# VH-VL binders against c7peq0: the designs that were tried, part 48

Target 1, 252 residues: c7peq0
Amino acid sequence: MHNKIYNSFIDRKAKGIKSFAVLIDPDKVNPADIADLAAKCTAAKVDYIFLGGSLVITNHLDECVQQFKTLCDIPVVLFPGSPSQVSRYADALLYLSVISGRNPELLIGQHVLSAPAVKKSGLEVISTGYVLIDGGAPTTVSYISNTTPIPSDKDDIAMCTAMAGEMLGMKVVFMDAGSGARKPITESMISRVASQVSAPIIVGGGIRDAEKAYLNCKAGADIIVVGNAIEKETSLIKEMADAVHAAAPVLK
Key: E = the ipSAE of ESMFold2; O = the ipSAE of OpenDDE; V2 = 0.75 times the mean of E and O plus 0.25 times the DockQ between their complexes.

## First folded at step 15 (VH-VL; framework fv_inotuzumab)

Design i3 (at its last look DockQ between E and O 0.84; V2 from the best seeds 0.00; counts 0 for: pae E 3.7 > 2)
Fold by ESMFold2, look of step 15:
Structure i3 (fold): chain C 252 residues (1-252), chain A 120 residues (1-120), chain B 112 residues (1-112)
Amino acid sequence: as target 1 above (252 residues)
Amino acid sequence: EVQLVQSGAEVKKPGASVKVSCKASGYTFTSYYIHWVRQAPGQGLEWIGYINPEGGRTTYARKFQGRVTMTADTSTSTVYMELSSLRSEDTAVYYCARDRYDSSGYFDYWGQGTLVTVSS
Amino acid sequence: DVQVTQSPSSLSASVGDRVTITCRSSQSLLHSSGKTYLSWYLHKPGKAPQLLIYEVSNRFSGVPDRFSGSGSGTDFTLTISSLQPEDFATYYCQQYTHFPWTFGQGTKVEIK
């Protein structure tokens, strides 16, 4: 089936169902701990595993995907830091354009180089407008991308950026404060973007507790992605998943 | 001249562990995965898992999670498979097999097999 | 897991016979890349298994022309055009489109 993962984003958004994604960096995760991580994600009913890193240091993607496939049934979606981060065993690829930046290589240049290999991989390719928001400190992404993040209090700039991306054909908007962000994206900014964009909205970066995950969902995020806080404490997986899933009204 | 040479047959009691070795030669050891596959008497082939010898990273079939451990020694070009908490149904011939990283999924060269018998 | 079933479980044949073994998977082995990942192995007791065919129809290096593979979707065939004395063995198909990779239960080819 084409577009199975993208259709799940759309179908869940249409039903008001919020999704929780756990971001795992193959270069940071201890291989010995993946079994426990997969079990915790399964028990918490995590909706997606996002695999990828902000840097291209090592390539362990196939091995990580295969480990998760042997350990659980959760869909695995690639979040690559570079075009070389593809695996034919994954369920889909977030094909990211850094639309918040003015670096032509991250807007389209890397895509021109990688497109033949991405096509040959057989992956479901999900066009994703990546919007980098100021997280309170310089990030690896801001340095590597040679971009200035959108200031955390400039809601209309973020909204116009996401709106333009959708009009240009992006199927998903990914608002990200960056790996290791000190401050998560404000609920005000999420709400402003959600008011003008019909595409599914992924929000990540700096989300450290269940309350913030819940409030981001109430503000209009469709998918909450958490990596850093879970790297530090995997017991948070259940708390955050429960909060995300509870953000929709409970029908009786 | 790719060769995978395995350690000799073993007889074990239920509840014990067994460690089988597979020594590789004739190629760049760290450029290929080593898989383990077994065949119980009168049965077909069953995949157990693999190891990447470069970093020692492993992936195990769900059936074997918690009972199998694979390690690699790059200085001797040898991989080891240890199966613990043995049961009589673990009686099988155990094979190591080579898998290319860039064209992964089929096994071009195999070891000769190691018979492991589990009996009380 | 994707199940792969071989037919027949065993057969008896003479040197020179044409032998056909089938392999059926529970799901299509056509990957979205357009490739199909199915391999065939030959195995004799006490010996290392040997790769014969990969990607449905490609002979591995050193494999005689009498071995050929075909098929698509869920149905695949290994054909031995003129059976030789060294071909009496058990044959396995293996799918590697879907992880985890799985083997057929085997087909034993015996001397009649």
Scores: ipSAE 0.432, ipTM 0.768, lowest interface PAE 3.7, mean pLDDT 88
Fold by OpenDDE, look of step 15:
Parts: C-alpha cells; sequence; structure tokens
Structure i3 (fold): chain C 252 residues (1-252), chain A 120 residues (1-120), chain B 112 residues (1-112)
C-alpha cells in the first residue's frame, strides 16, 4: 500500500495514459466551494488532487484532506511548499528536492528537519526531483530560496537536471513554471526531458487552457497540474481533463 | 471537568428538520473538534461529521452531505447539528463528542445523547 | 468504509468474572506509521459513552486497571479481568486508522 500512488503513476505512464491533476491551495480554497469543486473534479474524472500551497499559513491541511476524502474518491497527493506540511489522511506526499537550484536547504536541509514528521505521518513518500523553470514571474520558491530557475529556452539544462535527478534515485520529475507563471513550459523542453527520462514527468505552471495541456501531454508530460486557471474558472476542469485524457504520448 | 451537554429529545415528522445543540465546558472550546455520531435502534454507531469550532470549518460524511449543517457559537461554547429532510431511518440517538486535535479519531468525552424520533 | 464487527453481541456474566470482548475489522488497522488506531467505549443507557481504551491498549485517564486492550492487525480484544457491578453495560470498539471512522455494533454485558 505504501507505493499505491507511485505505482499508479508508473502504470498509467506505461499504458500511455495521461493524467490530470487539480492543484488546490488549502489556504486559498473556500471551504464552501470544496463540495462543488470535488463534484466537478469527479465529473471530469480528474485523476489526482494535489494539495499544496506556497506558504500554507493556516493549519487546515487535515481538514481539507478529510473533506475531499468525504466528497470524492480521487487520490489526494500532498504537494507542499514545505516538507513539514503533512497530513496522515492524504494518499501520498511528493517529497520535493529543488534540483534546478543550488540551495542545499532545498536539496536536503529541509528534508532532514521534516523527516521525523514525515515518517510519523506514515504517508507514501514519493521522492520528487523538482525542476523550476523560468515562467516569467518570480515564484515563492525562487524568492524564499534565492534560487534561479532554469531559463525557459535552455532545454538541455532542464534535460540534464532531470536526468541527474533520476539517476540519483528520484522517482518522479516535476517540471514547474511556478504559481502565477506568465510563460508555461515549452513543448520543446518537455520533449527534450521526456526523451531522456523514464520516470513519470509532472508538468505545471502557467497552463491556462485545454490546448496547452494537450500539447504538453503530446510533448511527453505524463501528469498535468493546473491550479490558478481553475481557481478563476472552474469550468475549465472538464475541458482540460478531457484534453489530457485524449492526448497520446510522443514516441521516444 | 470536561462536559458536553446536549439538548432534549425531539419528535419530528418526515421532511422536517431538527437542530440539536451541544454545550461544551471545562476546556478551551476552540482547541478541540466536536463530532456528531448517531445510533439507530439496534444498530451500531454511525459517524456524521465534525466541526472545528475555530473558524467553523466542517467535514461531513458522504451520506449526510447536503442534508447536515454543523455550526459553532464560540460565545456560548455551543455546537449545533441540523439535519434536514428527515426520514424515518433518521430516528436515532445523536451524540456529540470531543476529539483531540493531536490524536484525531477517538473521542475522549461524549454528550449524554439526544433522541430524535421521526414518525408520521 | 472499514467494517468493524464485535463478538459476541451479548454475554451474561457474574461479578468477579473475567470477560473478553472481540473486535474484528475488515481491513488491517495497522497504520503505515506503525501505530494502530482502535478505541473502546463503555455505554450505559441514558448516559454519555465513556472512553476506556485508545490505540489498542492505552487506558484513558481514570479508567480502572481491570480494563485492558490488546490485539493487532484485524483482531482486537477488550478484557475485564474481574467484572464489577458498575461494568454491566454495552461496549463498543472504534477504528480510526481509516477515514471515515467506524464503530462496532456493540457488546452488551448483562448480569447472570
Amino acid sequence: as target 1 above (252 residues)
Amino acid sequence: EVQLVQSGAEVKKPGASVKVSCKASGYTFTSYYIHWVRQAPGQGLEWIGYINPEGGRTTYARKFQGRVTMTADTSTSTVYMELSSLRSEDTAVYYCARDRYDSSGYFDYWGQGTLVTVSS
Amino acid sequence: DVQVTQSPSSLSASVGDRVTITCRSSQSLLHSSGKTYLSWYLHKPGKAPQLLIYEVSNRFSGVPDRFSGSGSGTDFTLTISSLQPEDFATYYCQQYTHFPWTFGQGTKVEIK
């Protein structure tokens, strides 16, 4: 049971199935809207709910997770801004190392501090190579960590970074343009990374329409994550989900 | 001493709504969740949902979604559970129970229960 | 949801008797953290239920030492080493490893 979510990533990827994840910030989501959101996600056959925020100021993570668990059967995966943000009620935790940067705290330092709590939670821990790509706007991660994202036009750097992460044993590669990204990750970059990495590839940041989601999948993304766009317009959930589910992977 | 005191028995007709209160005392009201659990005659206990008195956030069992509303009044340290569109199968004793935040899942103190009878 | 079944549904006993109640879950209650989340309650008619045991074997504050809990996985037991007059009641087990939390149907301990 400890690898259920990860195994789902691997299995779906192996089958050429593309997955859609809705990103929800526990600090931003209105509790009154969660029921509607869950219903829409269910109707759209959303594959994962990612729960995470940049700061997570409020201690409502457990409540948020439990609420979604009562409302739908969609796996809840924690995507925390800090490794300490855990809930034993979630299905898994993406344990993120910012491998695009050179801040030791984001590579291992914060993990050491959070390790006891994470262990205690009993969560499935999915080691994730987090690759921050320049989205044209400062991200919370880049600001707090003073890390420089990979330039959006440097496909080879992204590729080498992802390769290194995989070779270091990270099970998932997360390419993120960040919250509020003005420029989503290019298909070229995704394709370049996908050509050299066998691990599931998660892509997020700046995806605002179904077409972009579809193209990213075609480029080689296995999981598409969307947050901001659906926060503004929840009707996009179905459109994006349908697009992602209709997409076929690029041949490696 | 921690105490949860519930309102008295209710008799309702099908389709009506019932609102049960649970007054808490002897502890910091906003530091613990209050859960509601019911027991139908001859049946086991069934979890309905819970409320965080701090902020009033609620989580309901799927079975009761859309039909149950929990609220908290911090000024009186009272939690309310309202169940609408009552059915005969809603006949049960309803309990409020306190849950420790740091050990979520078991209930260290309970109310005395409120019998709700739904009959035509 | 995880189903919890108690056995027996009822039993008759005398003061001083050793009483054993069993609780079985449809799934293992061993959490990935290593903890097992099972509790026991005592309930008398017209009174508030009382917590006896939490996390399988921990007695709640004020609970007499004649009450003990044990078990692992899917099988759990509440034992009353020497039944007292005040112990005639209905007992419930509850799992809280898996959300949502669920209860057994109860075991009524009656006077013989």
Scores: ipSAE 0.589, ipTM 0.844, lowest interface PAE 1.4, mean pLDDT 93
ESMFold2 (binder alone), look of step 15: mean pLDDT 91; pTM 0.898

Design i4 (at its last look DockQ between E and O 0.01; V2 from the best seeds 0.00; counts 0 for: pae E 5.7 > 2, placed apart)
Fold by ESMFold2, look of step 15:
Structure i4 (fold): chain C 252 residues (1-252), chain A 120 residues (1-120), chain B 112 residues (1-112)
Amino acid sequence: as target 1 above (252 residues)
Amino acid sequence: EVQLVQSGAEVKKPGASVKVSCKASGYTFTSYYIHWVRQAPGQGLEWIGYINPSGGRTTYRRKFQGRVTMTADTSTSTVYMELSSLRSEDTAVYYCARDRYDSSGYFDYWGQGTLVTVSS
Amino acid sequence: DVQVTQSPSSLSASVGDRVTITCRSSQSLLHSSGYTYLSWYLHKPGKAPQLLIYEVSNRFSGVPDRFSGSGSGTDFTLTISSLQPEDFATYYCQQYTHFPWTFGQGTKVEIK
């Protein structure tokens, strides 16, 4: 199991294979919802399940992970919003540092608190530079993080932030417009970041249709993550997965 | 009894467009994707793309991007596939086929096919 | 695009014969979910194609049990245990693990 999930990110990026991740908030799902999502994600050939963004209930997190892993073989990757969001039943953990912000608690402070539990969990830990981009309105993450997102038109700031994160040891860059964002991250910004980092790039927030998912992949995203739009219409799982998988490099 | 009934054969000149219809019956039209697949004379089957009739969202094979347009009319339970800038190699039988909402790539029911002939 | 190729391209057989058709994929069709997405179709000239097998080995509703599918990874087989007169047709495999969906070139089964 050593670095299995991270190596899949790297190997797929090297082959030009784009990945689709479905983000599930454990606070918003019950056992029937998980069964339905597992079936739909399996049929659509979803590459990863990201669990997280929610607060507080560790017992519900463990049950959610265990149920999903019972119902399908799709890797489950934790996207934690708090130090208590650790489940040893998951496949990996995105260990997020909010490098776009200047809040020391989200840069390193929460990591100091969680590190003993994370180490004891035995999880694969993937150091992740989390870059919060302005999505057109305040989001839950921007409020909770007490940080100002990078403006949506400041491509160079996002690029330099990601470069610095990679140089400081981040293995993955996660560009996120936040839950409930009015507008997704621009293809221009994605392209600028992708031109300057070798790390796998995850892009999320405000992606509402298959065309945007496809265009983000063409711009250089390696992994597309969608949560809110799928909550509203689960048929988008198939359509977005197909679009992401269609975005392979064009052979000359 | 699921049925997909397609429009009749067409003859076109190079550079023209063709629009083929596929009328669905025997099931809830908006609950299934409709795909289009073609077969040129003496050739195998070639997948073109699909449409979600609930909202009209489409996904096309890269080869056809820019030349194909699929639409759906829920009031008549009919999907349409339009192929533009026709060439002689577009001569084929065109099939519509049903894909379940919860499956992502096999086709349980097909239309009878529509022959499109492109000749100069 | 993932290529699937069939062998043989054609064969001649008699009613009652056992027929085996092979489908080989240019990439593994095993998805990370543990499922393998490979289907088989029967096609007669002037008629709609008919689904026989999905997900390697599952017979579609109403398909006679003389049709069976097997295989894994890159290699798959359709077997017709005892040919009937209605089975003289062209058979196609189709992969749907990797987008876009692709078909084999076909295997024509003719009466001897």
Scores: ipSAE 0.255, ipTM 0.725, lowest interface PAE 5.7, mean pLDDT 88
Fold by OpenDDE, look of step 15:
Structure i4 (fold): chain C 252 residues (1-252), chain A 120 residues (1-120), chain B 112 residues (1-112)
Amino acid sequence: as target 1 above (252 residues)
Amino acid sequence: EVQLVQSGAEVKKPGASVKVSCKASGYTFTSYYIHWVRQAPGQGLEWIGYINPSGGRTTYRRKFQGRVTMTADTSTSTVYMELSSLRSEDTAVYYCARDRYDSSGYFDYWGQGTLVTVSS
Amino acid sequence: DVQVTQSPSSLSASVGDRVTITCRSSQSLLHSSGYTYLSWYLHKPGKAPQLLIYEVSNRFSGVPDRFSGSGSGTDFTLTISSLQPEDFATYYCQQYTHFPWTFGQGTKVEIK
């Protein structure tokens, strides 16, 4: 079942289908709420569960993954803050390289260290170009790595970065304003990137309502990722999912 | 020596609930997951779920969701499995078992089993 | 869920006999990591089940060398090279490649 998740990305993109992913931090999610969350995601026809946190302190990843697997049939994709955070029970791993920065550890160093564990897990590995965009707030990634995000108004830099990632063989581009972002990524930036990149584009950070999710899709995002907003209000899952699913891509 | 000792046999009526205990000894209680597996008469073993005694996080098989509750008491090194809304089909020997690793999926030590009979 | 079927359901044997039990899964148990996650257990009435083999062919600590496991894909075998009096029991295979984990229905080894 290797490449199943990636193939789903490609297939859906090719069909003009927009996808909604719910981001869950294993360290923040209350186990008592997981059943409800899974039910809401299922009802809303959420396309992916992204599991990951910037600071996974606890070793509860397997538990979290298995809990969701018992509660719903939604693919679980690992979105780790560290490449070492893996669970063989997940459906795929986004293997993130922070290509917006210039920290070699986030480009390849941490990957070298985590490679044996990742391989042992047997997970589908999806090479992902992670593009950190300034969201108006420091991110855990930026703080830990001491890397500077791409300014929110520098569309061309984002575009060139994404292009480079794709040309280097990264299969997915993840544009992220980061957890707790005050400013989500602009539609102009998304459109600019989408115009030059064929790879699936994941967009996250600072998306707080269905309208923004919809607009990002219209701008060219293929997958919308939302975490913080739904943590505060789980009722938004359906609204956002519906908006994303109703969206059509920008004609290239 | 690692040991898991379970509570005694139970007889329940349909609709009732049963709570089985599993006392662990001979190892660090919070370092290993405890699973519950049952065996109906003439049937194979069926995995029910597991609990992480460290923090009490639980994972249940889908078919048991809503009816099973697992808890852990670290002070007594005891895990409990409660099954509610009992049916005749729930008649089985229930086993607790220690996971060899963190949710590795195979079990290195087992309890002696607890017979739960559900009958009118 | 992955179904696991054992054969035979029961067999009669004498002390010293070579005994072979088969376990078949409804789908391959070869994990993408390259590992195959199948275990064997011995169970006597009124006693706790005992782990014999894990990952197809690895004997658990304290398990006699007369027990061996083999197989790949969907077909697996537990072999007792020379049956001992204490080996009369029911044996179960278990897959843990796929979640949720599932067991075979058991094979009872009886005295001939």
Scores: ipSAE 0.414, ipTM 0.787, lowest interface PAE 1.9, mean pLDDT 93
ESMFold2 (binder alone), look of step 15: mean pLDDT 92; pTM 0.926

Design i5 (at its last look DockQ between E and O 0.75; V2 from the best seeds 0.00; counts 0 for: pae E 3.9 > 2)
Fold by ESMFold2, look of step 15:
Structure i5 (fold): chain C 252 residues (1-252), chain A 120 residues (1-120), chain B 112 residues (1-112)
Amino acid sequence: as target 1 above (252 residues)
Amino acid sequence: EVQLVQSGAEVKKPGASVKVSCKASGYTFTSYYIHWVRQAPGQGLEWIGYINPSGGRTTYARKFQGRVTMTADTSTSTVYMELSSLRSEDTAVYYCARNRYDSSGYFDYWGQGTLVTVSS
Amino acid sequence: DVQVTQSPSSLSASVGDRVTITCRSSQSLLHSSGKTYLSWYLHKPGKAPQLLIYEVSNRFSGVPDRFSGSGSGTDFTLTISSLQPEDFATYYCQQYTHFPWTFGQGTKVEIK
């Protein structure tokens, strides 16, 4: 079926069901630990596995996708550091434009170069407006993107950026403090953005505990993405998934 | 000319392990995946998994998780497949086969096969 | 997992005969890219398997033009237009549209 992953985003959003995604960097994950990680994600009913990061070697991505496909049934969504990082066997690709920045290569330039390969891959392509938020320290993504993150207290700038992205055709908004962020995105900013966009909202970066994941969902995030905290402590997967899922509406 | 040459037949008892080798020649060893595929008596071909010889990264079929280990020795252009906790149903001919990193999942060259017999 | 089933399981033929082997998949092998990923192999006892056809119809290097592949969706065919003495073997199809990759059970082509 076409648009299967995107449709799951909008269907779950329409039902008020919040989703938890585990972000795994193929170049950082210890290959010996992937089976245990997949088992923990399955047991916790993680909704998506996001594969990728700011710097990913392409053949590691392919291998990691195939490994997760043999280990579990969770959808695998590519979250690449560049648009050319694709794997035919993944379920979908977040085709990211860094709309928070003014770097033309990350806005559209790399996409022009990668589009033939992305088309040929046959992946479901999900147009994603990537909004980088100041996480309290330089991050790999802020350095590689050569962009200034939106200040953490400038809710209206984040909101206007997301609105513009949606109006320009972005199907998903990804608000990210970046890998290694000291501070997660504020609930105030999430709420401000959520009040003005219909697109599913992914929030990531600096989320270290289940309470923050829950509060981000209550503020209006649709999908919570956690990578770094889980990389350091995989026991958090269940706690965070439970918290995210508990934010869903209760049927009367 | 591409060749994959496998180690000789093995007879093992249930519960033991077997290690089969596959020596590659005639191409750049680290540019291709090496897969393992087996054929039990009277059965078709069954994919076991693969190794990337460049970094030693592996992917194993769900059925074999926890029982199979693949390694590569780039100095001898040889891959190894070790299957542990053998049972009688593991009796099969085991093949290595190569697959290009940037090609699809078909296998252009195969080894001659190694018979592994598991019996008491 | 996607199951691939061949028919017939075996057949008897003479040199010069036209031989047709079918391969049926439990799911469509048409990828959303528009490509279909199905290959055919030849295997003789005691020998390494040999790739014949990839991507449904593309003949591998060195494979004689008497071998051809066709099909779409769930139904695929390997045809040997004029069987030669060296063609008595077991033939396997393999799908690689869906991961994990899976093989048919084989079709044995025997001398009549």
Scores: ipSAE 0.384, ipTM 0.741, lowest interface PAE 3.9, mean pLDDT 88
Fold by OpenDDE, look of step 15:
Structure i5 (fold): chain C 252 residues (1-252), chain A 120 residues (1-120), chain B 112 residues (1-112)
Amino acid sequence: as target 1 above (252 residues)
Amino acid sequence: EVQLVQSGAEVKKPGASVKVSCKASGYTFTSYYIHWVRQAPGQGLEWIGYINPSGGRTTYARKFQGRVTMTADTSTSTVYMELSSLRSEDTAVYYCARNRYDSSGYFDYWGQGTLVTVSS
Amino acid sequence: DVQVTQSPSSLSASVGDRVTITCRSSQSLLHSSGKTYLSWYLHKPGKAPQLLIYEVSNRFSGVPDRFSGSGSGTDFTLTISSLQPEDFATYYCQQYTHFPWTFGQGTKVEIK
């Protein structure tokens, strides 16, 4: 069962099913709103809850995970800003390497430091190639790590980066325009990456409506991640989920 | 010595609310979570939820969502559990129990229990 | 939620007897970390429950040696090697591998 979440990614992708993930920052979410949020996610048939933030400054990760585990049956996947942010109660951890950058700390350095804690947690670890795309706004990751994102119009660079990640054994490719992105990732870029990568492709950042979510799926994204938009308007959860679930994959 | 002392027995009518207290002593109040568990007559133990006294964050079982409220008073090292819209099936002995979930999921110390009777 | 079922629901025994109580979970309690999170409690009417065993086989502080826990996966056992007068009570197992945590229905140990 140690690959349950990853297997779900693979199985759904193989079946042409598109998945919708709601991103929740444990530091920003109001505990009083979690019940409502969980209910909406359940009603919308959200496929995954991604928990994580660029900086988790509070130690409430376990509580947040437990709340969702109590309130709904949606798999909880950790999407941490730091590899050390783990909870044994989650269903999986995206172990992110920022392969779009050239900071050795984000490639392997932080992983070495966090490895004992991650191992101890017993979490399913999903090696993830994190590809930061320029979203028109500085991200916490880019600022802290001094990492330059891939320009939004450089499809080939994104493609080659994702290919390299996959060839290095990373099981998932995460293309992210970042939190607060003004420019979401283009369908062109997604399509270009999807044409050369067989691994599940997660796309996030700057997705503000159902149409964009749908188009990203049509372009080749397997999982759509939305945080900021639904944080502002939770009613979008259903609309986006429906759009994603209605989308057909690009034929490779 | 670690102690959890609960308030006395309550008798309530259907539709009413009950508030049970649990006073903790003998340890750092904010370093442990307080859970509430109940036992109906002839039944087993049922988990209700827990509160983190540090900050007051709560987690409730799905069954009790919207009907239970837990609070903590750090000045008195007391946790409260309020259950509203009481029903006959809520008749039970209610226990508070200490837990440090980040290190263990077992309950090392319990209160003596509070009988809550709901009857017309 | 994970279901935990104890057997028997009740038993009669005499002082000095060896008593065995079993606990079965609906799914494996082995966590991917390698640990198994199961605890046992003793409960007397009108008293606070008392922790006996945690993580399947570890005795809590102050618990007599006559209490022991064993098992793996989905099947667990609490053993009292020689029943004492103070041991007549209801015993509960509790899993905390999976959230939410759940209890067995209890086993009442009565005097024969």
Scores: ipSAE 0.652, ipTM 0.860, lowest interface PAE 1.0, mean pLDDT 93
ESMFold2 (binder alone), look of step 15: mean pLDDT 91; pTM 0.903

